# Ledger of designs, part 1: VHH binders against Methionine aminopeptidase (map)

All scores and structures are predictions.

Target 1, 301 residues: Methionine aminopeptidase (map), of Saccharolobus solfataricus (p95963)
Amino acid sequence: MTEDELNKLLLAGKIAAKARDEVSLDVKASAKVLDICEEVESIIIENKAFPSFPCNISINSEAAHYSPTINDEKRIPEGAVVKLDLGAHIDGFISDTAITISLDSRYQRLLDASKTALEAAITNFKAGLSIGEIGRVIEKVIRAQGYKPIRNLGGHLIRRYELHAGVFIPNVYERGLGVIQSDSVYAIEPFATDGGGEVVEGKSITIYSLKNPNIKGLSSRENELIDFIYTRFNYLPFSERWLKEFSTNVDELRNNIKNLVKKGALRGYPILIEIKKGVVSQFEHTVIVKGDSIIVSTKSL
Below, numbering starts at 1 at the first letter of every chain, in headers, positions and changes, except where a header shows other numbers; Kabat numbers aren't used for antibody chains.
F, E and O stand for the ipSAE by ESMFold2-Fast, ESMFold2 and OpenDDE, each averaged over both directions (binder to target, target to binder). V2 = 0.75 x the mean of E and O + 0.25 x the DockQ between their complexes.
[cut] stands for letters that were removed.
Atom coordinates printed by the task and the answers are left out, and those that the model quotes come from them; centres of patches stay.

## First folded at step 11 (VHH; from t5 with Y102H)

Design u5
Fold by ESMFold2, fold request of step 13:
Structure u5 (fold): chain B 301 residues (1-301), chain A 121 residues (1-121)
Amino acid sequence: as target 1 above (301 residues)
Amino acid sequence: QVQLVESGGGVVQPGRSLRLSCAASGFTFSYYDMGWYRQAPGKQRELVARISGSGGDTNYADSVKGRFTISRDNSKNTMYLQMNSLKPEDTAVYYCAAGRYHKFGLYWDHWGQGTQVTVSS
């Protein structure tokens, strides 16, 4: 890792932390999800970075992967448990962070479970440690609070322009996952729930990424959209909200996206929902492993 | 060492049934979503069916709904695909896969080598 690359990672982390901490204060009953997510994305852009993926707002049993659509009217319910998940990048050097805000004090212990698990995971995080032992730390903390970790969703290795680079950081003990590598960037994201501890796909798809730009049989317009996406987002996830410059006809835009997913040019990411509809909490930091040290790039300023 | 081994493929006549198995080892089977994919010559690999780690949730491709049933036995580390009312269009190499959610979407961490299913007279 060069010093220039490290500085970009650190700055992307500070910008994401700023957006997270400022916008979390605006998560209130009746607030429009679109306004919250646009505020996050605006702060990131105003600070000379770009969102590394569309800002997510996931409510109650929704664990992950909802971002508002064009003209989305969804609002925060009374008493909601809200996951705010966001990230920034500078030249593809990525930060990824999340916080849970509860509008219902009964869920504070659920929030504490995932938050404390994150803190414990970071305290134990070092090059050479078994990745599965991080999962053990997370699992012990969450279960000690009377909740379940989510077993099939977790953290990940990050590389330039790659939010997931092939290494999974579990929320439960697991053998055979290898060891934490120096000179690497990881997202650690414990998920806790009062449900069954497993996510399944819901029906809503609001987040996409480029999968294969060389698919045959695409129309001229479809190829233009692929070029537009690659030029602006590379392989990072995007929302239809970021494609308004390409087309102001929302129905046409959505049909193009649907066709490109069907043809394998784009990948869609369905909303993830807790299998028993339990309430989910999440806290997440990006950590940089350098030598024998770690740096939490997304820690509060 | 992670292994996924498919078995039960073969040649059958249209309208008949076949049962595929996928034996898993080297990982905690119940923590993973499992899936069956198929690939016909010259076509892209497509998802046929998926089952959650607990077995409590399943999804099927439209082309196989009502004919195929995915199941798993976590005590035996084995996933199954019961394939009824087979059609020539079901001819493909069938692969089992194991995965979980890495940041965005279900990421298939492990793949088998495949088993051939041929539906013809």
Scores: ipSAE 0.527, ipTM 0.805, lowest interface PAE 2.4, mean pLDDT 93
Fold by ESMFold2, fold request of step 13:
Structure u5 (fold): chain B 301 residues (1-301), chain A 121 residues (1-121)
Amino acid sequence: as target 1 above (301 residues)
Amino acid sequence: QVQLVESGGGVVQPGRSLRLSCAASGFTFSYYDMGWYRQAPGKQRELVARISGSGGDTNYADSVKGRFTISRDNSKNTMYLQMNSLKPEDTAVYYCAAGRYHKFGLYWDHWGQGTQVTVSS
């Protein structure tokens, strides 16, 4: 990578870490999820970056992929275990990070399981290491705490404008996944649970991305929306909350999105729920592999 | 070496049934969600059915609901698709796939070579 590209990755990481650390303090019972996620996104924008995906806020057995909707009234429950997952980009150079906040002290060891697993994974992360060995490290730490890693959800390779670039970083041991490459950017995100260790799709879809901008048979308005999405977000995920400039009629907007998903122009990402409704914890950092060393771009300032 | 091998395709009359199998090797089968895709000539590849790693959750395309049943046997590292009441529009190459949730989606890490299903009178 060039020095300029590295500087953008580092700056995107600092901005995401700032947003994460500042907004996590506002995760309290009765707070609106919309207020929390808009605060994250506002900090990122005010610092001259863009959210790389809609701020996720996932509660208890929700593992991932919920972002507030327009006028969302959902509030943090008493005693909630809350995952805040966010990221920033500068010219498509992406950061991705997450933290779990528990409002119930009985879940502290569950948080420690995924947090310690992340720390152990980072300590072992280096070019040339088998990717499956990272999964072994994560799995061992989580199971030693009496919990299960989530085996069908994990981290990923990141490239410019490409949040998932085709390489999976597992939370359990696997062979045949190749090796960690130098000059590369990865997200490492252990998930731990007191449930069954598997996620399934729930009903809510609040996050979308462009899938195929060349679908034929779309209305003029539908094509305009696709162009709006491509121009602003490229193939990165987006929320309906980011489409207000396109349309002030929320029902019309939602119908357009629904039709575009049905027609294959957009992809929707259902909320992911722990299969046994166990409580889920997550911690995540973005790491840059440079030569024989790594840089944690999302490390606290 | 990861392998997914489909079998059970063929030519069949409308209204009849076929059972497809997908034999998996080279990875921990139970860790993966499995899916059947199909691609008709001149069409995009589409998801037909998906089943979770444990087998406890399934999803179907609207066009096959009530007619197709996905299943898996983790002891045999095999996924199945029971296709009942076949129609000419079901004619396609059927692919099995294995995947996990990466970032914001189910991503299919492994694909089979496909098996042809032809429904003709």
Scores: ipSAE 0.580, ipTM 0.822, lowest interface PAE 2.0, mean pLDDT 93
Fold by OpenDDE, look of step 11:
Parts: structure tokens; C-alpha cells; sequence
Structure u5 (fold): chain B 301 residues (1-301), chain A 121 residues (1-121)
């Protein structure tokens, strides 16, 4: 890792943290999720970065991966537990962070479970440590609070322009997952729930990414869209909201996206829902491993 | 060492049934979503069916709905695919896969070597 690369990572983390900390205060009942996410993304852009992915705002049993669509009218309900998940990148150097806000005091302990788990994970995070041991740490904390960790949803290795670089950071102990590597970047994101501890796919898809830019048989317009996406987002996830410059015709845009997904050019990601419809909390930081040092790039200023 | 071993494949006539098994070892089976993929000659690999870690959720490709049933026995670390009313278009190599969700999607961490299923008159 070069000094320049590190600086970009740190700056990206700082910007994401800023957006998180500022906008989290706006999470209130009856607020439009679209307004919140647009504000997050605006702050990131204003600070001369780009969103690593579309702002996620998942509510109650929605564990992850809801991002508002164009003209989304969805609002935060009373008493909601809201997960705000966002990230900023500079030149592909990515940050990833999340926070949970509860509008119901009854869920404070649930929030504390994942928050404390994250802190414990970070405290124990070091090069050479078994990744499974991080899972053990997280699991122990969450279970001690009387909640369940999400077993099939977790953190991940991050690389340049690669949000998921093939390494899973579990929220439960698992053997044989390898060890934490120096000069690597990880997202640690404990999920806690009062449900079953497992997520399933919902029906809604609001986030996409480029899967195969070289797929054959596309129309001229479809190829133009692929080029547009690749140029702006590379292989990072995107929202239809970010394609307004390509087309102001929402129906046309959605049809093109749909067709590209069908043809295998794009990947669509479903919302993840807790299997028993339990309420879910999440906290997340990006951690940079540099030798014997750990840097939390998304730490609050 | 992680292993996924498929079995139960073979040659059958249209309308007949097969039951595939996938024996898993080397990882915590119940923590993973499991799935069956298939790849026919000249075609891309496609998801046939998926089952959650607990078995509480299943999903099927439209082409196999009503004919195929995915199940699992976590006590045996085994996943199954009951294939009924088989058609020639079901001919493919069937692969077992285990995966977990990262941000946004299901990533398959482990794959079997595959088992051949041939449906022909």
C-alpha cells in the first residue's frame, strides 16, 4: 500500500463518516427515504468523492440493500429501526460504513448489541488472526445481549473498485476462513436481530452492478447504457437514480435495466430480509490493516 | 478441507425422476445458503434452486417450478434436489454450491465438481 493509496482510503473514509454522522440526525418518522439518501450522496459528492454504492436505508426487518428508486415515496414509519449504510470512494479506494437509528427506545439494546460487537471486533482485529476468530468475538457479544447474529450476512474484503473482493467476515465463528492480511482493507459489519438470525431475499431490487460489459446481442441503446455505467461506476453498484443523465424517461430506463439484467449484462441485488421478520440492527466500519496497526477509516471526526 | 460432492446423476427417459445429493464437509453447513446450478452444453450456468441455511426459504428457476424440490438435512450436512417430470432440456451438469451474503448479493464460496444429468429417449 502506497502512501497515496492510504491517503485516498483515509479521505474516502472521512467523507463517508461525515455523511453518516450528519444525515443520521435527519432520520425521523415520516421522513422520505429518498431525501435522506440524496442528502448522503450529495454530501459525498460535495466533498469531491463518489458514493461507493447507492445509499442504503433499510427499515425494521429489512436487513440491508434497500435504496430508494426514482420518485420513491417511501417514508420512515413511527418507531422504526433504520439502518443507514453508505460509502464513499476516491479513485476506487472505497469506504463502507453503517449505523442504526432506532425511533423506539425498546430497541436500544438491540442497537447496543451490534455496536458493541463491532467495537470488540475492531479491538481484536489484527494481521495474522484467524478471520473465524473475529466471528467468534462478534457472536459472543451479540448473544450475550440476548440477540442473534446474522449468520449468512457479513463483512468483506475491499479492493480498489471492488467492493467485494472474495473474503467474508462472519458474525459467527467459522473455521478455515483464512487469516487477516496486512495491507488489506476490510468492512466489518455485525448484524444483530431478535428474529431467526438469517436473511432471505426479498422481491424488490433497487441496486445494480455491471456484470458483463462485453455481452453480445445488445442494442445500440443498451450498449450506450453499458458504456455510461462503466465510465461512471466501473463495477461498483449503482442506482437507477444515478442514470437520470442518460435518460429522463423513467420507464425507458427501467426497461433497459430490466433487459440488461435479463441478458446478463447487469446484476440486480435483492433486498435482504430477516427470515422471521425480526428487527435488525447493523453497525459497520472500514478497517485498514497496515502491519501491526489498524486504522478505522470511517471513524467519526 | 471444504468439499461438496454431488451424486445421483445419470441417464433417464423423459418423464422420469432423479434425486441428486450434495454431501458437504469442511465448513459449518447450516450457516450457508445452498444451491443447485446447472450448465447445459453451449449455455451459461444457471441457478436451478436455492435453499436458506435453516431450510426455511427456497427459490426456484421458473423452468423447474413445480417439478423440482430442493431440501436439506443439516444433521447430515446434505442437500438434495428431487427432480420430477424430467425433460430433455434439463440435461446438464448439475453443481452444488454453498454461499453467504455479502453486501448486496449472495456469493457462492464453495462449489462441487458437478454431476451429469441426461434426459433422453
Amino acid sequence: as target 1 above (301 residues)
Amino acid sequence: QVQLVESGGGVVQPGRSLRLSCAASGFTFSYYDMGWYRQAPGKQRELVARISGSGGDTNYADSVKGRFTISRDNSKNTMYLQMNSLKPEDTAVYYCAAGRYHKFGLYWDHWGQGTQVTVSS
Scores: ipSAE 0.815, ipTM 0.913, lowest interface PAE 0.6, mean pLDDT 96
Fold by ESMFold2, fold request of step 13:
Structure u5 (fold): chain B 301 residues (1-301), chain A 121 residues (1-121)
Amino acid sequence: as target 1 above (301 residues)
Amino acid sequence: QVQLVESGGGVVQPGRSLRLSCAASGFTFSYYDMGWYRQAPGKQRELVARISGSGGDTNYADSVKGRFTISRDNSKNTMYLQMNSLKPEDTAVYYCAAGRYHKFGLYWDHWGQGTQVTVSS
């Protein structure tokens, strides 16, 4: 990677860390999820970056993939365990980070499990190490605290304009995943739970991305929406909230998105829920591997 | 080495049943969601059924609901598709796949070579 590309990765990381650390202080009972996520996204934009994906707020047994919709009224419940997951990019150079905030002190040990697992994974993270050994480190820490890691959800290789670039960073030991590469960017995101350690898809879909911009048989309006999405977001995930400039008619917009998913032009990402409805904690950093060293781009300022 | 090997395909009359098997090796089977896809000539590959790693959650395409049942036996590293009341429209090559969630989606990391199912006569 060039020095310019590295600088963009580092700056995107600092901006995401700033948004994460500032907005986490506002995660309180009765706060609107929409207000929290818009504040994250505003901080990112005010600092001359763009969100790399819609800000996620996932509550209790929800592990991932909820972002507020247009005019969303969802609020943080009393005693909630809240995952705040966000990222920034500059010219497609991505940061990805998350923390858990618990409004119920009884879950502090669950939070500590995923947080300590992340710290241990980063301490061991280096070029040439088996990717599955990172999963072993995470698994050992979480299980030692009496919790289960979530085994079918994990971290990932990041490339320019690609949040998931074909390499999985597990939360459990696995063989055959290859080795950590130098000159590469990874997200490491341990998930811990007092449930069964597995996620399943829920009903709600609030996050989408471009899948195939060249689908035939689309209307002129549908092609305009595809062009709008590609121009603004490339292949990065987006929320309907970011499409208001394209159309102020929310019902029309939602129908267009639904049709484009059905026709294969877009893909939707259902909310992920812990299979036994156990409470889930998550902590995540983006790590840049350069030479024999690593840089945590999303570490606190 | 990761391998997924389908078996149980064949030629069958409409209304009959078949059971497909997918034998897995080279990875920790219970950690993966498993799926059956099918592809008829000239058509796109489509998801038929999915089952979670534990076996506790399943999803089906509308076209097969009530007729097909996906299952798995983690002690044998094998996934199954019980296909009842077969129709000519079910004719396709059936593929098994294994996957995990990679930020915002189920990604199918491994694929089998496929087994032919033909429903005719």
Scores: ipSAE 0.638, ipTM 0.845, lowest interface PAE 1.6, mean pLDDT 93

Design u5
Fold by OpenDDE, fold request of step 13:
Structure u5 (fold): chain B 301 residues (1-301), chain A 121 residues (1-121)
Amino acid sequence: as target 1 above (301 residues)
Amino acid sequence: QVQLVESGGGVVQPGRSLRLSCAASGFTFSYYDMGWYRQAPGKQRELVARISGSGGDTNYADSVKGRFTISRDNSKNTMYLQMNSLKPEDTAVYYCAAGRYHKFGLYWDHWGQGTQVTVSS
């Protein structure tokens, strides 16, 4: 990792943290999820970065991966537990962070479970440590709070222009997951729930990414869209909201996206739902491992 | 060492049934979503069925809905695929896989070597 790369990672983290900390204050009942996410993304852009992925705003039993669509009218309900998940990147150097806001004080302990777990994970995070041990730490904290960790959803290795780089950071102990590497970037994201501790795929897809730009049999317009996406987002996830410059016709745009997913050019990401419809909390930081040092790039300013 | 071993494949006539098994070892089985993939000659690998770690959620490809049933026994670290009313187009190598969700989707961490299923008259 060069100093330039590190600086970009740090700046990206700082920008994401800024957006998170500012916009999280706007999370309230009856607020439009679209407004919240647009504000997040606007802050990232005005600070000379790009969103790592579309702003996620998942509510209650929605564990992850809901992002508003064009003209989304969804609002935050009373008493909601809201997970705001966002990231900024500079030149592909990615940050990823999440915070949970509860509009119901009864869920404060649930929030504390994942928040404390994240802190404990970071405290123990070091090069050479077995990744499974991080899972043990997270699991212990969450269970001690009387909640369940989500077992099949977790953190991940991050690389340049690669949000998921093949390494899973678990929220439960597991053997044989390798060790934490120096000069690597990880997203640590404990999930806690009062449900079953497992997520399943919902029916809705609100986030996409380029999967295969070389798919044959595409129309000229579809190819144009692929080029548009690649040029702007590379292989990072995107929202239909970000494609307005390509087409202002929402139906046409959605149809093209749908077709491209069907044809295998794009990947669609379903919303993840807690299997027993339990309420879910999440906190997340991006951690840079540099030798014996750990840097939380997305720490609060 | 992680291992997924498929069994139960073979040659059958159309309309008959097969039951595939996938024996898992070397990882915490119940933490993973499990799935069956298949790859027919000249075709891309496709998801046939998926089952959540607890077994409480299942998903099927449209082509096999109503005919195939995916299940698992976590006490035995084994996943199953009951294949009924088999058709020639079901002919493929069937693979079992284990995965978890990363941002933003399911990533398969482990794969079996596959078992051949042939449906022919």
Scores: ipSAE 0.887, ipTM 0.944, lowest interface PAE 0.5, mean pLDDT 96
Fold by OpenDDE, fold request of step 13:
Structure u5 (fold): chain B 301 residues (1-301), chain A 121 residues (1-121)
Amino acid sequence: as target 1 above (301 residues)
Amino acid sequence: QVQLVESGGGVVQPGRSLRLSCAASGFTFSYYDMGWYRQAPGKQRELVARISGSGGDTNYADSVKGRFTISRDNSKNTMYLQMNSLKPEDTAVYYCAAGRYHKFGLYWDHWGQGTQVTVSS
């Protein structure tokens, strides 16, 4: 990792933190999720970065991966527990962060579970440590609060233009997951719930990514869309909202996306739902490992 | 040492049944979603069925829905695929997989070597 690369990572983290901390204050009952996410993404762009992925705003038993669609009219309900998950990148150097806001004081303890778990994880995060031990730390904290960690959803290694780089950071202990590497970037994101402790796929898909740009047999228009996506997002996740310049016909756009997913050119990411419909909390930071040092790039400004 | 070992494959006539097993070791079985994939000659590998860690959620490809049943016994670290009313188009190598959700989807961390299923008259 060069100094230039590190600086880009840090700046990306700072920008994401800025967006997170400013927009999280706007999370309130009856607010449109589209407005919130557009503000997040606008702040990122205005600060000369690009969203690492579409702004996620997941509510209650939605654990993750809901992003508003074009003309989305969804609003935050009264008493909602809202997970805002976002990231910024500069030249592919990625940040990833999340915060949970509860509009019901009864869920404060749930928030504390994941928040405290994240803090504990970061405190113990170091090169050479077994990744499973991070899971142990997170699990212990969450369970001590009387909640359950989500076992099948967790953090991940981050690389340039690779949001997911093949390493899983668990919320529960497991052996044999390897060790934390120096000169690497990780997203740590504990999830806590009063439900079953695992997520399942919902029916809706609101986030996509390029999977295979070399699929044969595509129409000219489909190829144009692939080129459009690749040029702007590479292999990073995107939203249909970001494709408005390609086509103003929403139905046509959605159909093309659907067909490209079916043909294997695009990957669609379903919303993840807690299996017992439990309420979910999440906090997340991006951590840069430099030898024995840990830098939280997405720390509050 | 992570291992996924498939068994139960073979040659059967159309309409018959097979039961595949996947024996897992070397990881915490119940923490993973499990799935069956298959790859027919000249075709891409496709998801056949998926089951959550607790077994409380299952999903099937449309082509096998109503005929195949995925299940698991976490006490035995084993996943199963009951295949009924088999058709020639079910002929493929069947793979066992274990995975977890990352940002933003299910990633399969472990794979078996596969077991051949042949349906022919």
Scores: ipSAE 0.889, ipTM 0.945, lowest interface PAE 0.5, mean pLDDT 96

